# Designs tried in a protein design chat: VHH binders against Phototropic-responsive NPH3 family protein NPY3 (NPY3). Part 12

Target 1, 272 residues: Phototropic-responsive NPH3 family protein NPY3 (NPY3), of Arabidopsis thaliana (Mouse-ear cress) (q9fn09r205to476)
Amino acid sequence: DWWVEDLAELSIDLFKRVVSTIRRKGGVLPEVIGEALEVYAAKRIPGFMIQNDDNDDEEDVMEQRSLLETLVSMLPSEKQSVSCGFLIKLLKSSVSFECGEEERKELSRRIGEKLEEANVGDLLIRAPEGGETVYDIDIVETLIDEFVTQTEKRDELDCSDDINDSSKANVAKLIDGYLAEISRIETNLSTTKFITIAEKVSTFPRQSHDGVYRAIDMFLKQHPGITKSEKKSSSKLMDCRKLSPEACAHAVQNERLPLRVVVQILFFEQVR
Below, E stands for the ipSAE of ESMFold2; O stands for the ipSAE of OpenDDE; V2 stands for 0.75 times the mean of E and O plus 0.25 times the DockQ between their complexes.

## First folded at step 4 (VHH)

Design q12 (framework vhh_8k46_1)
Fold by ESMFold2-Fast, scan of step 4:
Structure q12 (fold): chain B 272 residues (1-272), chain A 121 residues (1-121)
Amino acid sequence: as target 1 above (272 residues)
Amino acid sequence: AVQLQASGGGFVQPGGSLRLSCAASGFTFSNYDMGWFRQAPGKEREFVSAISGSGYSTYYADSVKGRFTISRDNSKNTVYLQMNSLRAEDTATYYCAAQWGYESLYDYQYWGQGTQVTVSS
């Protein structure tokens, strides 16, 4: 059905009325409604499909804010109705247009329900101009906190350990990749912020700590001016016993790592 | 063992398109930056394009910017090179390569077998 593309041509008021009518009649899956919302947003919100730094015009911001608030209000309650990537794009827009805390909290909550579906690129959200960092790292920390809070509630209530462990493992992999990439592209990333984010997922299941090591190494490489103490604190995030043979071979030649860490890796390899 | 399997080469006319694929095995794919290199007859091997482990950061040689697009699918352990608006000067054997973390754009540990691309009328 091509009606999804046709709806993107409508004003927001007509779009809302038509979608509401379709939903009242029934017979349409929540995922199709989600698709209609995503197509509409992609067409009507500047920069929605790509991350960019736009200077705000007051009249444009007010119109975009109203549009975004309407779209958020139309999101189906079903978890599978919209992708995590779409929710993150809506969240990015809500920050840019200075929407109320209510919209941002709802989007963050929904993203937390399915954070394991996100990719690293989804989390590389540009901050508004004039901030300390080019990328909005605090927003990512909020999303991780939502995931942690919701997962802890699931652990307490339903004993679905296998499903929760799988989601945690996927989020750990996502955040390891995010930390590696943000360390490469964000020159103002502090040691404190790097460690804070990494620690939030440090207890999650992993097959290896190769991703953790890669993130640490990228951070050390791009931040050569940090202290010996900061290098030691960052390096403590990885469990040397969980490194692959390939990661160990790389790490023992790595002059960026504290000597004590290299010695520990050599010792654990010796006793294998 | 680490293996890289390049494919998708062939004969095309100027202005045509090809998509190269490189399937990787034997390592955690998302921890490696991937690159494409080419070697034309009688010339040295040159850099074409690279992509970070996450897929977010991409790099292109000036000769291919705007015509070639690198991408990767970490769930399939595959890197791609979409080549559009091909020119006779793009004729070369294309190689995929893998690098742990980020050392440099040109310092790659593992290399695949080449796939031949010939652009000729």
Scores: ipSAE 0.484, ipTM 0.777, lowest interface PAE 2.4, mean pLDDT 86

Design q13 (from e6 with W100F; framework vhh_8k46_1; at its last look DockQ between E and O 0.79; V2 from the best seeds 0.55)
Fold by OpenDDE, look of step 5:
Structure q13 (fold): chain B 272 residues (1-272), chain A 122 residues (1-122)
Amino acid sequence: as target 1 above (272 residues)
Amino acid sequence: AVQLQASGGGFVQPGGSLRLSCAASGFTFSNYDMGWFRQAPGKEREFVSAISGSGYSTYYADSVKGRFTISRDNSKNTVYLQMNSLRAEDTATYYCAAQFGYESTLYDYQYWGQGTQVTVSS
């Protein structure tokens, strides 16, 4: 709608007033409100669309923080009012601008409701400066926890098991991919954190454990100094029986895997 | 069966642009890194670009850095190579390749597609 663009020209205070008035009058769909917020964010938040790390002025950061918090407070309550992508962008910015914990929690909750719609890139969220890792891995853990919580709530409301299983399968795939990627790019990823995240989705339905294997392999490759015990623990995340023939072929030649795991794979391949 | 079908090659003048596409089938696309390689007549096959399964991590040969952009659409099982500011030395047969996981090098791709010819000439 043309008026959405016009609203993006307003100050945040005026924008808030106008949107509030529109909402009070009724007749505008929550999705349209969501769109207006997204357009406003894209225009008014530096680096919103493309993450730029160049926030040089502390005063500007505070202003942006306030703006972002205001936008988060304006989000319609309806689940379909905003896209997962928009929420992720808000979350990324919220971390960058060091927004309040409540705003981050709200965003995490909302993202958790539709986590299956996210891609791996969405989960690569920059951590604030001075942290142990470049990427905020804990926030991903939070998102998964929120997803699980929301899934449980849906189950209580008698939602179809099939839908939940599909959603879980998608999230499992997502997290497998995330773990592979974060292992590649985050050298400070601890074995404990890797396993903790993987375990959150370890019971989720999967067509295969190829994704998990890939994540494990990438992790092991980037962490050559981990202990045998850690290797064993990491490898336990996958069911060797659920590997594709191609993954099996790769795994049996993988010198990074524990020998026991390789032997298990060989054994199961022979009995197929 | 694994299939990689590359397309988009052709003739272009120096400074021109082409976009290559590679459609993949027969494997879980998102679990594979995808790469582009090229081979000029009388030369060895060389690495051009690669992209991780998620699409987040990208790699480029120094010779194409800043000019080429690799991307992928996992919903379409397709990897792309946008080639801008093409030069005569970019003339080659371009190959799409897939790698399960990440081996020690970016060159250990197990699946290869048929080549598509790119010719940059005035």
Scores: ipSAE 0.390, ipTM 0.749, lowest interface PAE 1.7, mean pLDDT 90
Fold by ESMFold2-Fast, scan of step 4:
Structure q13 (fold): chain B 272 residues (1-272), chain A 122 residues (1-122)
Amino acid sequence: as target 1 above (272 residues)
Amino acid sequence: AVQLQASGGGFVQPGGSLRLSCAASGFTFSNYDMGWFRQAPGKEREFVSAISGSGYSTYYADSVKGRFTISRDNSKNTVYLQMNSLRAEDTATYYCAAQFGYESTLYDYQYWGQGTQVTVSS
């Protein structure tokens, strides 16, 4: 549609009025409205398409907050109208502009409906300056909780186990990758927070725990001062029976792992 | 059977560009950090660039920083090396490698491709 690019030149108030008129007249798919919102956001919010930008060129936080709140209010109710990636970019902007709880709650709810579409980079959300961590890990925990809530609602509506299990498997893989990456780049990630997030997806269907092992190993590598008790608690997150031969070969030579875990891996490798 | 197939090398003039590709099979690609190494005639293999399993973290040797860009597409099981502003000193056979761990030394990589020759010459 030719009008999508033209609408991005309008003020937010006029943009909202025009989009509302188009929606009222009908004949336009929700996905096209979603595209118009994304193009508008990319044009009007500095750094919107760039994840984890070191320089936020945004000076007028209040105007950007108002703009973001308006865009969130315009999101079509249809789940397929906007991508999970776009919703997460809106969430990242809401954190940067310090938007209220209402907008963050609505975005988190919508992201939870399709969290399996996200990639690891999407979840690396910068925290406001002055906090203990550079990245906002609590938000990721909230997104997982929303996913669980939405999945339970689908289960109650007699949805296919295969569909829900596939979504859960994809989210488990996503969170395993997230934990490995956040452990690499966030030096202040606590053992308690790492374990809490990992445990939220621990019951999800997985064919392999290689991703869990990689997350644990990166956490241990970046936290060499961790206690024996903390190493034991972290290592309990993985099921050694679900490790690939490659992961087992790596793990049995891994000096970062507790000896008990290495022995357990050797035992299960022998009884295969 | 783990396989890494490197391609995209060739002859190019100084200042030119090439894009190398490494197609992987036989393992869960997103669980492996990928690296590019090179070896010039009469020299040992040296580190060029690496990318984390998720694709978020990237690493570069000082000699290539700002000129080369590593990327990966986990849906296609492929890692790429975009090489810009090529110099005669970049002439080498380029190897892609995979590791389950997180180190950048030659000895930490478990799997290696055959290599693809890059020649930068006027």
Scores: ipSAE 0.675, ipTM 0.859, lowest interface PAE 1.4, mean pLDDT 87
Fold by ESMFold2, look of step 5:
Structure q13 (fold): chain B 272 residues (1-272), chain A 122 residues (1-122)
Amino acid sequence: as target 1 above (272 residues)
Amino acid sequence: AVQLQASGGGFVQPGGSLRLSCAASGFTFSNYDMGWFRQAPGKEREFVSAISGSGYSTYYADSVKGRFTISRDNSKNTVYLQMNSLRAEDTATYYCAAQFGYESTLYDYQYWGQGTQVTVSS
């Protein structure tokens, strides 16, 4: 609506005052407040939609940092108020503008509670300069840890078992896809890091292990210099009994896999 | 049964635009890389564009780079090819294809659509 877009014309101080007044009066859904924040961010933060690394003006960085910290402080607490994609864009901007640790922790917590809604591309976050990898893999580990922590607390309270299984299944699919994509594009991805991430979701329900297999295969293809021990460790991430017939047919002809794994697949194919 | 159904072709003037769609069924769409290929009369089928299962990684033949954009919507099991600034040389039957593996040649694609005709008048 035009009133939401008109609010985006205001300075950040006026925007905060107006939104705070609207929230105090009530009668406006948290989703509408979230929309107002999203529209404001899209209009006022250059490169918010596309992650821009080009700005080297420190004065501009300080102004954008302050704006971003204010927007984070204004996020409604309700889960449905903002999308996971918006929260991840805020996190990406927070890294770029060097926002404080408390804002990043709050964003990570919020993303973790709705991680199942993310896309693989959302998780492909550029690392700060000077790191060993082009993509920041540690931040993804943090997001998964937040999801796992919150899911474990819900399990202890015995709340919404059906919702927890659905969320875990979606996150498993997401992380399998992430591992496949990051293996394709990140030349410095270590075997230890690949396995660490995969293990965080290894017990989550899956319709099949085809996604896990595809992630392992991509890792092996793009990292041909890894040792036989590393190949063995990576291959243990999948349960060969849970591969579809299509994945089995592909895997038994796959020279990148350890021979023991191929024999295991052939054995279960005969029994199936 | 696996099915790939391409659509969106047609007749267009040079400089015009078309958007091709390919609806997929019978496999877990997000586990497959998708590609577009084309074949002009009297020529061999050639690579046009490909997109990874997640949609993040995209690839283009030099002849279409900057003019064509591949995308996918995994919630709708559909891959798209937005074709802008079309030229007479783009006249061909366009085929969508799917592969489970990560190989880069047309021989690695296991499933193929029936094709959709794109005709650009000179």
Scores: ipSAE 0.549, ipTM 0.813, lowest interface PAE 2.0, mean pLDDT 86
ESMFold2 (binder alone), look of step 5: mean pLDDT 81; pTM 0.812

Design q14 (from e6 with Y102D E103Y S104E Y107S Q110D; framework vhh_8k46_1)
Fold by ESMFold2-Fast, scan of step 4:
Structure q14 (fold): chain B 272 residues (1-272), chain A 122 residues (1-122)
Amino acid sequence: as target 1 above (272 residues)
Amino acid sequence: AVQLQASGGGFVQPGGSLRLSCAASGFTFSNYDMGWFRQAPGKEREFVSAISGSGYSTYYADSVKGRFTISRDNSKNTVYLQMNSLRAEDTATYYCAAQWGDYETLSDYDYWGQGTQVTVSS
C-alpha cells in the first residue's frame, strides 16, 4: 500500500506509536502490519534486503541495533503476519549488529515455527570475517534444532501427523539443498558438521533420497582429502533403496563413492 | 522420456536483449544443475553459464560476465538466460543441458536440449 511507504519516512519512535495506534483501533490485518515492518526495515536498515552494507562504524551499529530491537518488539504474534524470509533477514541483521541472545533466541523461535517456508538462499547467512567458513553454519543448525524441538512437542500434544509430516518433508528438502550449496562453497566444512546437520532431518519423511545423494556427492567432490572412514560415514546418510533411476545411473559411475555403496545401489537397482 | 525445450532465440541488433528459456521434463528438475552452452558457425561448443539445482550458485564464462544472468524456476521446471548488451560475437545456437554436479565441465552433462538460434546483426 502507498501509506505503508509513507510510514517508512517516520522516525522509529513515531513509527512504533503510529503502528501501535493502528493495531489498537483494529480493522487492519496482521499481514498488513507485517508488510509495514518489512518496508520500514528495507528503507531504514542499509543493505537489509541483500546484507552487503559493510558499514562497521560503532555509532551506526548502536543506532541500527536499537532500531532492530524495536522492530522485533513490534512483530505481531500471528504466525502468518510476517514471512519466514523477513524473520531470517532480521536474524541476519541481529548478528551483524551484535544484538543480545534474547533477540536472536526469539527470532530463531519464530523462524522455527515456519522453517518450511524458507528457501536455501534465506539460510546463506554471512559469517563474521576471518572465521573458518564464509557462511554461519551454526546459526542454521540452531534454526533446525528449534524446528525439531517444536515439531516434537506438536507430535506429543496433537495428532495431526499429516500436517507435521508435510512440514518435515519440506524442511528435509530445504536442508538437503542447503547442504549441497554450502558443500560447494565451504572448503573448510568438516565431515562432523555436515553429518550432524544431515542427521537432524534424517528421520523426516522423504519421497526420495536424491537430494541427500546430491548433498553427499557435492561434499565428497569439494573435500577430496577426507578419510575413507569419513567417506563411509557420509555415504551412510542416504538410503540407496530410495534413489531414483536417474540418481542410481549417476551413482554407479561415481568414483567418489565407496565401492560398497556402488555395489548396494547396483543390487537394489536390479531388484526393482 | 527426458526433454529439454529451448526457446526465445531470434534476431536482435547489437546492444539489444533476449531472454532464453529451457523447459525441462522427465526428471526431477531441482536435483540437476542446469547449464547454457553455445556453438557459433565454425567453432566448438563453449560453456556460457550454469546454475545449481537450488539456484543459489551461478557460474559465467568470462566473455558474458556482467551481461548475461542465469536463473531458474523449479516450480515451472524452467531455466532462463537473460542476455543483455548483446554483441555480434554472441551469435550462436544456444543449448541447455542438465547434469548431476560439476556444471563447469562440458563432458559431464547428462542431457542436452535442442538448440535455439540467436543472431546479433545490424
Scores: ipSAE 0.415, ipTM 0.720, lowest interface PAE 2.9, mean pLDDT 85

Design q2 (framework vhh_8k46_1)
Fold by ESMFold2-Fast, scan of step 4:
Structure q2 (fold): chain B 272 residues (1-272), chain A 120 residues (1-120)
Amino acid sequence: as target 1 above (272 residues)
Amino acid sequence: AVQLQASGGGFVQPGGSLRLSCAASGFTFSNYDMGWFRQAPGKEREFVSAISGSGYSTYYADSVKGRFTISRDNSKNTVYLQMNSLRAEDTATYYCAAQWGYEPSEYDYWGQGTQVTVSS
């Protein structure tokens, strides 16, 4: 479309007017409107396409905030209109520009509608400078809570169980991967926060607990100073009965695991 | 059985580019960190690059930083090494390897090599 690139040259007010007019006239798919918003954001918001980029430019934070808030207000309601990745980039920008809670809440709600489309890198959102952690782990917890809340509402409305189970399985895989990655790169990740996030997806359907085991192992490897009690609590997140033979072989040689866990794995492996 | 099949090696002139691929099977690919190593005749195997299971964290040897880019496609069970601005000293057999987590000395599985020759 000729207008997508040309619209990115317009002021935000003119952009909004033109897009609203195009939508009112009809004949344009919601996905094309979504594309126009993404092209506009990529061109007009510094660092938008670069994940975890530091915006060290202090000029016009208020203008960037207003621009972002306007773009959020223009998001089509159709789920397919914008990608989960685009919504998360908007969320990252909203944190960076210190946007109001209402915009962050709407973005979190939208992301929760299709969290299964996200990748691990999408969830690695940098916290504002001066905090205890480099990455904002609380925001990820909020996204998981939104997914859980919306999925429970769909279950109550007698929606397709197969679709919900598939989404839950994909989110469980996503969060297992996220926990492994954040454990590697975030030295100040507490045992309490690791367990809290893992527990939110613990009941989700899974083919195996290999991903859970990997997340636990990475956490233990990168946090060697945690207490014996903390190691035990973390290891309880996995069901040894659900480990693949390959994961069991790895785990029984793993000196980071509590002895009780190794004994349980050996016991169940003998029955196999 | 775990298999790692490296490919994409060949002859290239200094300053040229090659893209290596490593196709993996027999394990849950996204649960493993992947690495590239190389070995020239008469030298020890050396670390080149690694990528975390999610693809987010990447690591490079100082000798290749800025010239090589590691990436992975978990839907295709494949890890890639894009090699740009190749130098004569990059001539080696390149191996891919897999492990539960990044640690250069602790790779669990190794693939067959692919030969890269950089010469005029």
Scores: ipSAE 0.595, ipTM 0.825, lowest interface PAE 1.8, mean pLDDT 87

Design q3 (from e6 with S104T T105P L106E Y107S D108E Q110D; framework vhh_8k46_1)
Fold by ESMFold2-Fast, scan of step 4:
Structure q3 (fold): chain B 272 residues (1-272), chain A 122 residues (1-122)
Amino acid sequence: as target 1 above (272 residues)
Amino acid sequence: AVQLQASGGGFVQPGGSLRLSCAASGFTFSNYDMGWFRQAPGKEREFVSAISGSGYSTYYADSVKGRFTISRDNSKNTVYLQMNSLRAEDTATYYCAAQWGYETPESEYDYWGQGTQVTVSS
């Protein structure tokens, strides 16, 4: 559609008025409106589409904040109108521009509706300058909480256990991957925060605990100075009985794990 | 059984391009960091590029940075190496390797493929 690209050249006020008029007249799918918003954001917000970037770009924060707030207000209510990846990019921008709680709350709610569609890179959201961590880990915890709350409400209302279990399994895999990656790149990740996030998805269905083990191992590797008590608490997150033969082979050679954990893995692998 | 099957090698002239693929089976692909290594005749194996299990972190040897791009598709259990602006010095057998995670890109890798030959000459 030719008009989507043309709309991206307009000022935000004119863009809003034109899109509102198109919506009022009808005949356009919510997904097309979502596409127009994404194309506009990609053209107007510096760094919006950069996969590995929350760069030191000198932008007019006030102007960008106003633009982002307007785009968020224009999001169609239909769940499939925009991708989870687009919503997370808007969330990343809202953190970068220091937007208010209302915009972040609405974006978090919408992301929670479809968190299983996200990838690990989507969750690596840079914190504002001056904090203890480079990445905003608390915001990821909020997204998981939104997903949990909404999924529990759906569990109460219908008999779609298979669909909800599938979504939960995908989110468990996502968060296991996130914890492994954040452990690699965030040196100030505390043991308490790592465990808190992992525990939020601990009851979700999984075919194996290989992802959990990988996340624990990456955390131990990056944090060699943690106490024996902290290593024990972290290792409790995985169920040794659910490790694949590949994970067991790696773990029994792994000097970072508590000895008792290695012994348990050897025992369960042997009786399998 | 773990298998890594590298393909896409061949003969190209200097300045040409090739895309290597490595198809993996027998393990949970997204739990492994993937790397490309190469070995020219009479030389030791050297690191070329690596990508984290999530695909977020990528690493490149100085000799290939800006010319090669590593990527992965976890739904297809495949890692790719896009090689542009090829030079005679890039002539080598290229190996795909898998690691349960590493401290550096050059850390010991757990599994290795058979390799695919790349020859850059006029």
Scores: ipSAE 0.436, ipTM 0.740, lowest interface PAE 2.6, mean pLDDT 86

Design q4 (from e6 with S104L T105S L106P Y107S D108E Q110D; framework vhh_8k46_1)
Fold by ESMFold2-Fast, scan of step 4:
Structure q4 (fold): chain B 272 residues (1-272), chain A 122 residues (1-122)
Amino acid sequence: as target 1 above (272 residues)
Amino acid sequence: AVQLQASGGGFVQPGGSLRLSCAASGFTFSNYDMGWFRQAPGKEREFVSAISGSGYSTYYADSVKGRFTISRDNSKNTVYLQMNSLRAEDTATYYCAAQWGYELSPSEYDYWGQGTQVTVSS
């Protein structure tokens, strides 16, 4: 809409007043309010489309924090009002500008309602400088927990099991991809954290465990210093019976896998 | 059967641009890293660019860094190579390739496309 672009030129205080007036008068869909918030954020928040580490001005950080807090407070309650991608961009900005727990909790709750819409890149959230890891892995665990909570609420309301199973399958695929990618790029990812995250989606419906195998293999390849016990525990995450013939062919030649796992794969390949 | 179909090559003058596409079928695309390689007559096949299964991690040969951009669309099972500021030295047949891992050596790639010719000349 024409007015959406014009609103992006306003100060945050005027923007809030105009949006509040529009909402009070009614007749505008929540999705239109969501669009106005997205356009405003994209224009007014540095690096909103790409997470940036360049802002070390404390005064600017406080101003951006206040702006983000205001935008989060203006999010319509309707689930369909904003995209998962927009919510995750707000979350990334909130981490970068060190916003309070209330904003992070609300964003995490909203993201959990539609986590199946996210892509792997969305979950690769950079941690503030000075931490043990380059990426904030704990936040992803929180998003999965929120998704589980929201899914259980939908189950209690007699929501379609087919819809919930589809969402869970999509989230399982998302997390398998996330674990493969974070294992590649995060040197300080612990075995405990890798397993904890993988276990949170282990019961979700899946057609194949090829993604699980790929994540395990990437973790083993990038973390050659882990113990034999840790390798065994990680490998237990996959069900060898659910591997494709292609994944089995790769796995039986994979020197990083424990011998027990290779033998098990060969056994199940023969039974098929 | 696994198939990689490269397209988008052609003739362009120095400084011009081309966008290559590689459509994939027969495997779970998001589980594979994708790479672009090129080979000029009488030369060995060389690495150009690679992208992780998720699309997050990208890699470039020094000769193309800042000029070429690799991307992928997992919903369309397609990897792309946007080539800007083309030079005569970029003239080659361009191949897309897929691997389960993430090595940058041609020998580590499991599947290869048929190739698409790029010719940069005045």
Scores: ipSAE 0.573, ipTM 0.813, lowest interface PAE 1.8, mean pLDDT 87

Design q5 (framework vhh_8k46_1)
Fold by ESMFold2-Fast, scan of step 4:
Structure q5 (fold): chain B 272 residues (1-272), chain A 121 residues (1-121)
Amino acid sequence: as target 1 above (272 residues)
Amino acid sequence: AVQLQASGGGFVQPGGSLRLSCAASGFTFSNYDMGWFRQAPGKEREFVSAISGSGYSTYYADSVKGRFTISRDNSKNTVYLQMNSLRAEDTATYYCAAQWGYEDLTSYDYWGQGTQVTVSS
């Protein structure tokens, strides 16, 4: 697709017109349109690949906002046309450029269709300057809510249990990993927000709660100033009966866990 | 049984590059932070680099910052160390190690067999 690289040199208005013409003629796969959008975004949006640079110029932000809004409007409707990673990069840019709710809602809806394809790094979205947290945790909660809403709808339509359960299990693993990583790097993460996010995936199928334990342990380690009540509430998220022998061995020596939780783990380890 | 198998060592000239690999089995790889350590002849083992279970957080000893890159592939249960701009002082046996959920350099639970790296003209 040599013309895909050439399209990335065009102004956004010309790019939109050319892509719209190609789509109307109907001779190109949605995946190729998705590729063209991704290549365009990578070349034209500062920091799109890694989201490391902040731009203090309001003029640039307004131009980038318009560009981002146009790219979102051009996304093909086919689910396979773009990757979850690309959608999340667009969402990260929409937060950075302070785009309107319509673009964020559309991106969140599309990400929710395939959230299981995301990795932990994808969910580490930087918040705009001036907030209490460095990372935008509320947006991740929104993505989980969208996934939950869509999976509940699929369950009602009598979809394959294996497909739904596999998707849910993968998202549970993703969110357990996200909670561990955000707990490590976000010192202002509240106990309420940690618990709220964990509870959204608590009923999802899991073979083991080792990931849940890891997330709790990292939260407790990096937030030593929380109250005894907060430690107890956080620890209740894990099912001690579902811990592996290696997790149990770690947990019984863990001074950060409430004593009651350690006793519970020892009890259930004996009856396994 | 837990196994960590390091590979990719060899002979290289100063300024050259090598990529080390560490294949892990017997535990849930994504729950463990992975680290690389090295031991030169007649010296104590020293920290080189570490990576969090998710792969997002990376750490480097000052002596290797900007020259070495740690990465991991959780689908393959493998951690990598890309070594660029190698110097004679990098000559050592390199070890991979695993720890549960911590970034504490002293708390590694499992250790692999080493792979020898020799930087010489």
Scores: ipSAE 0.544, ipTM 0.797, lowest interface PAE 2.0, mean pLDDT 87

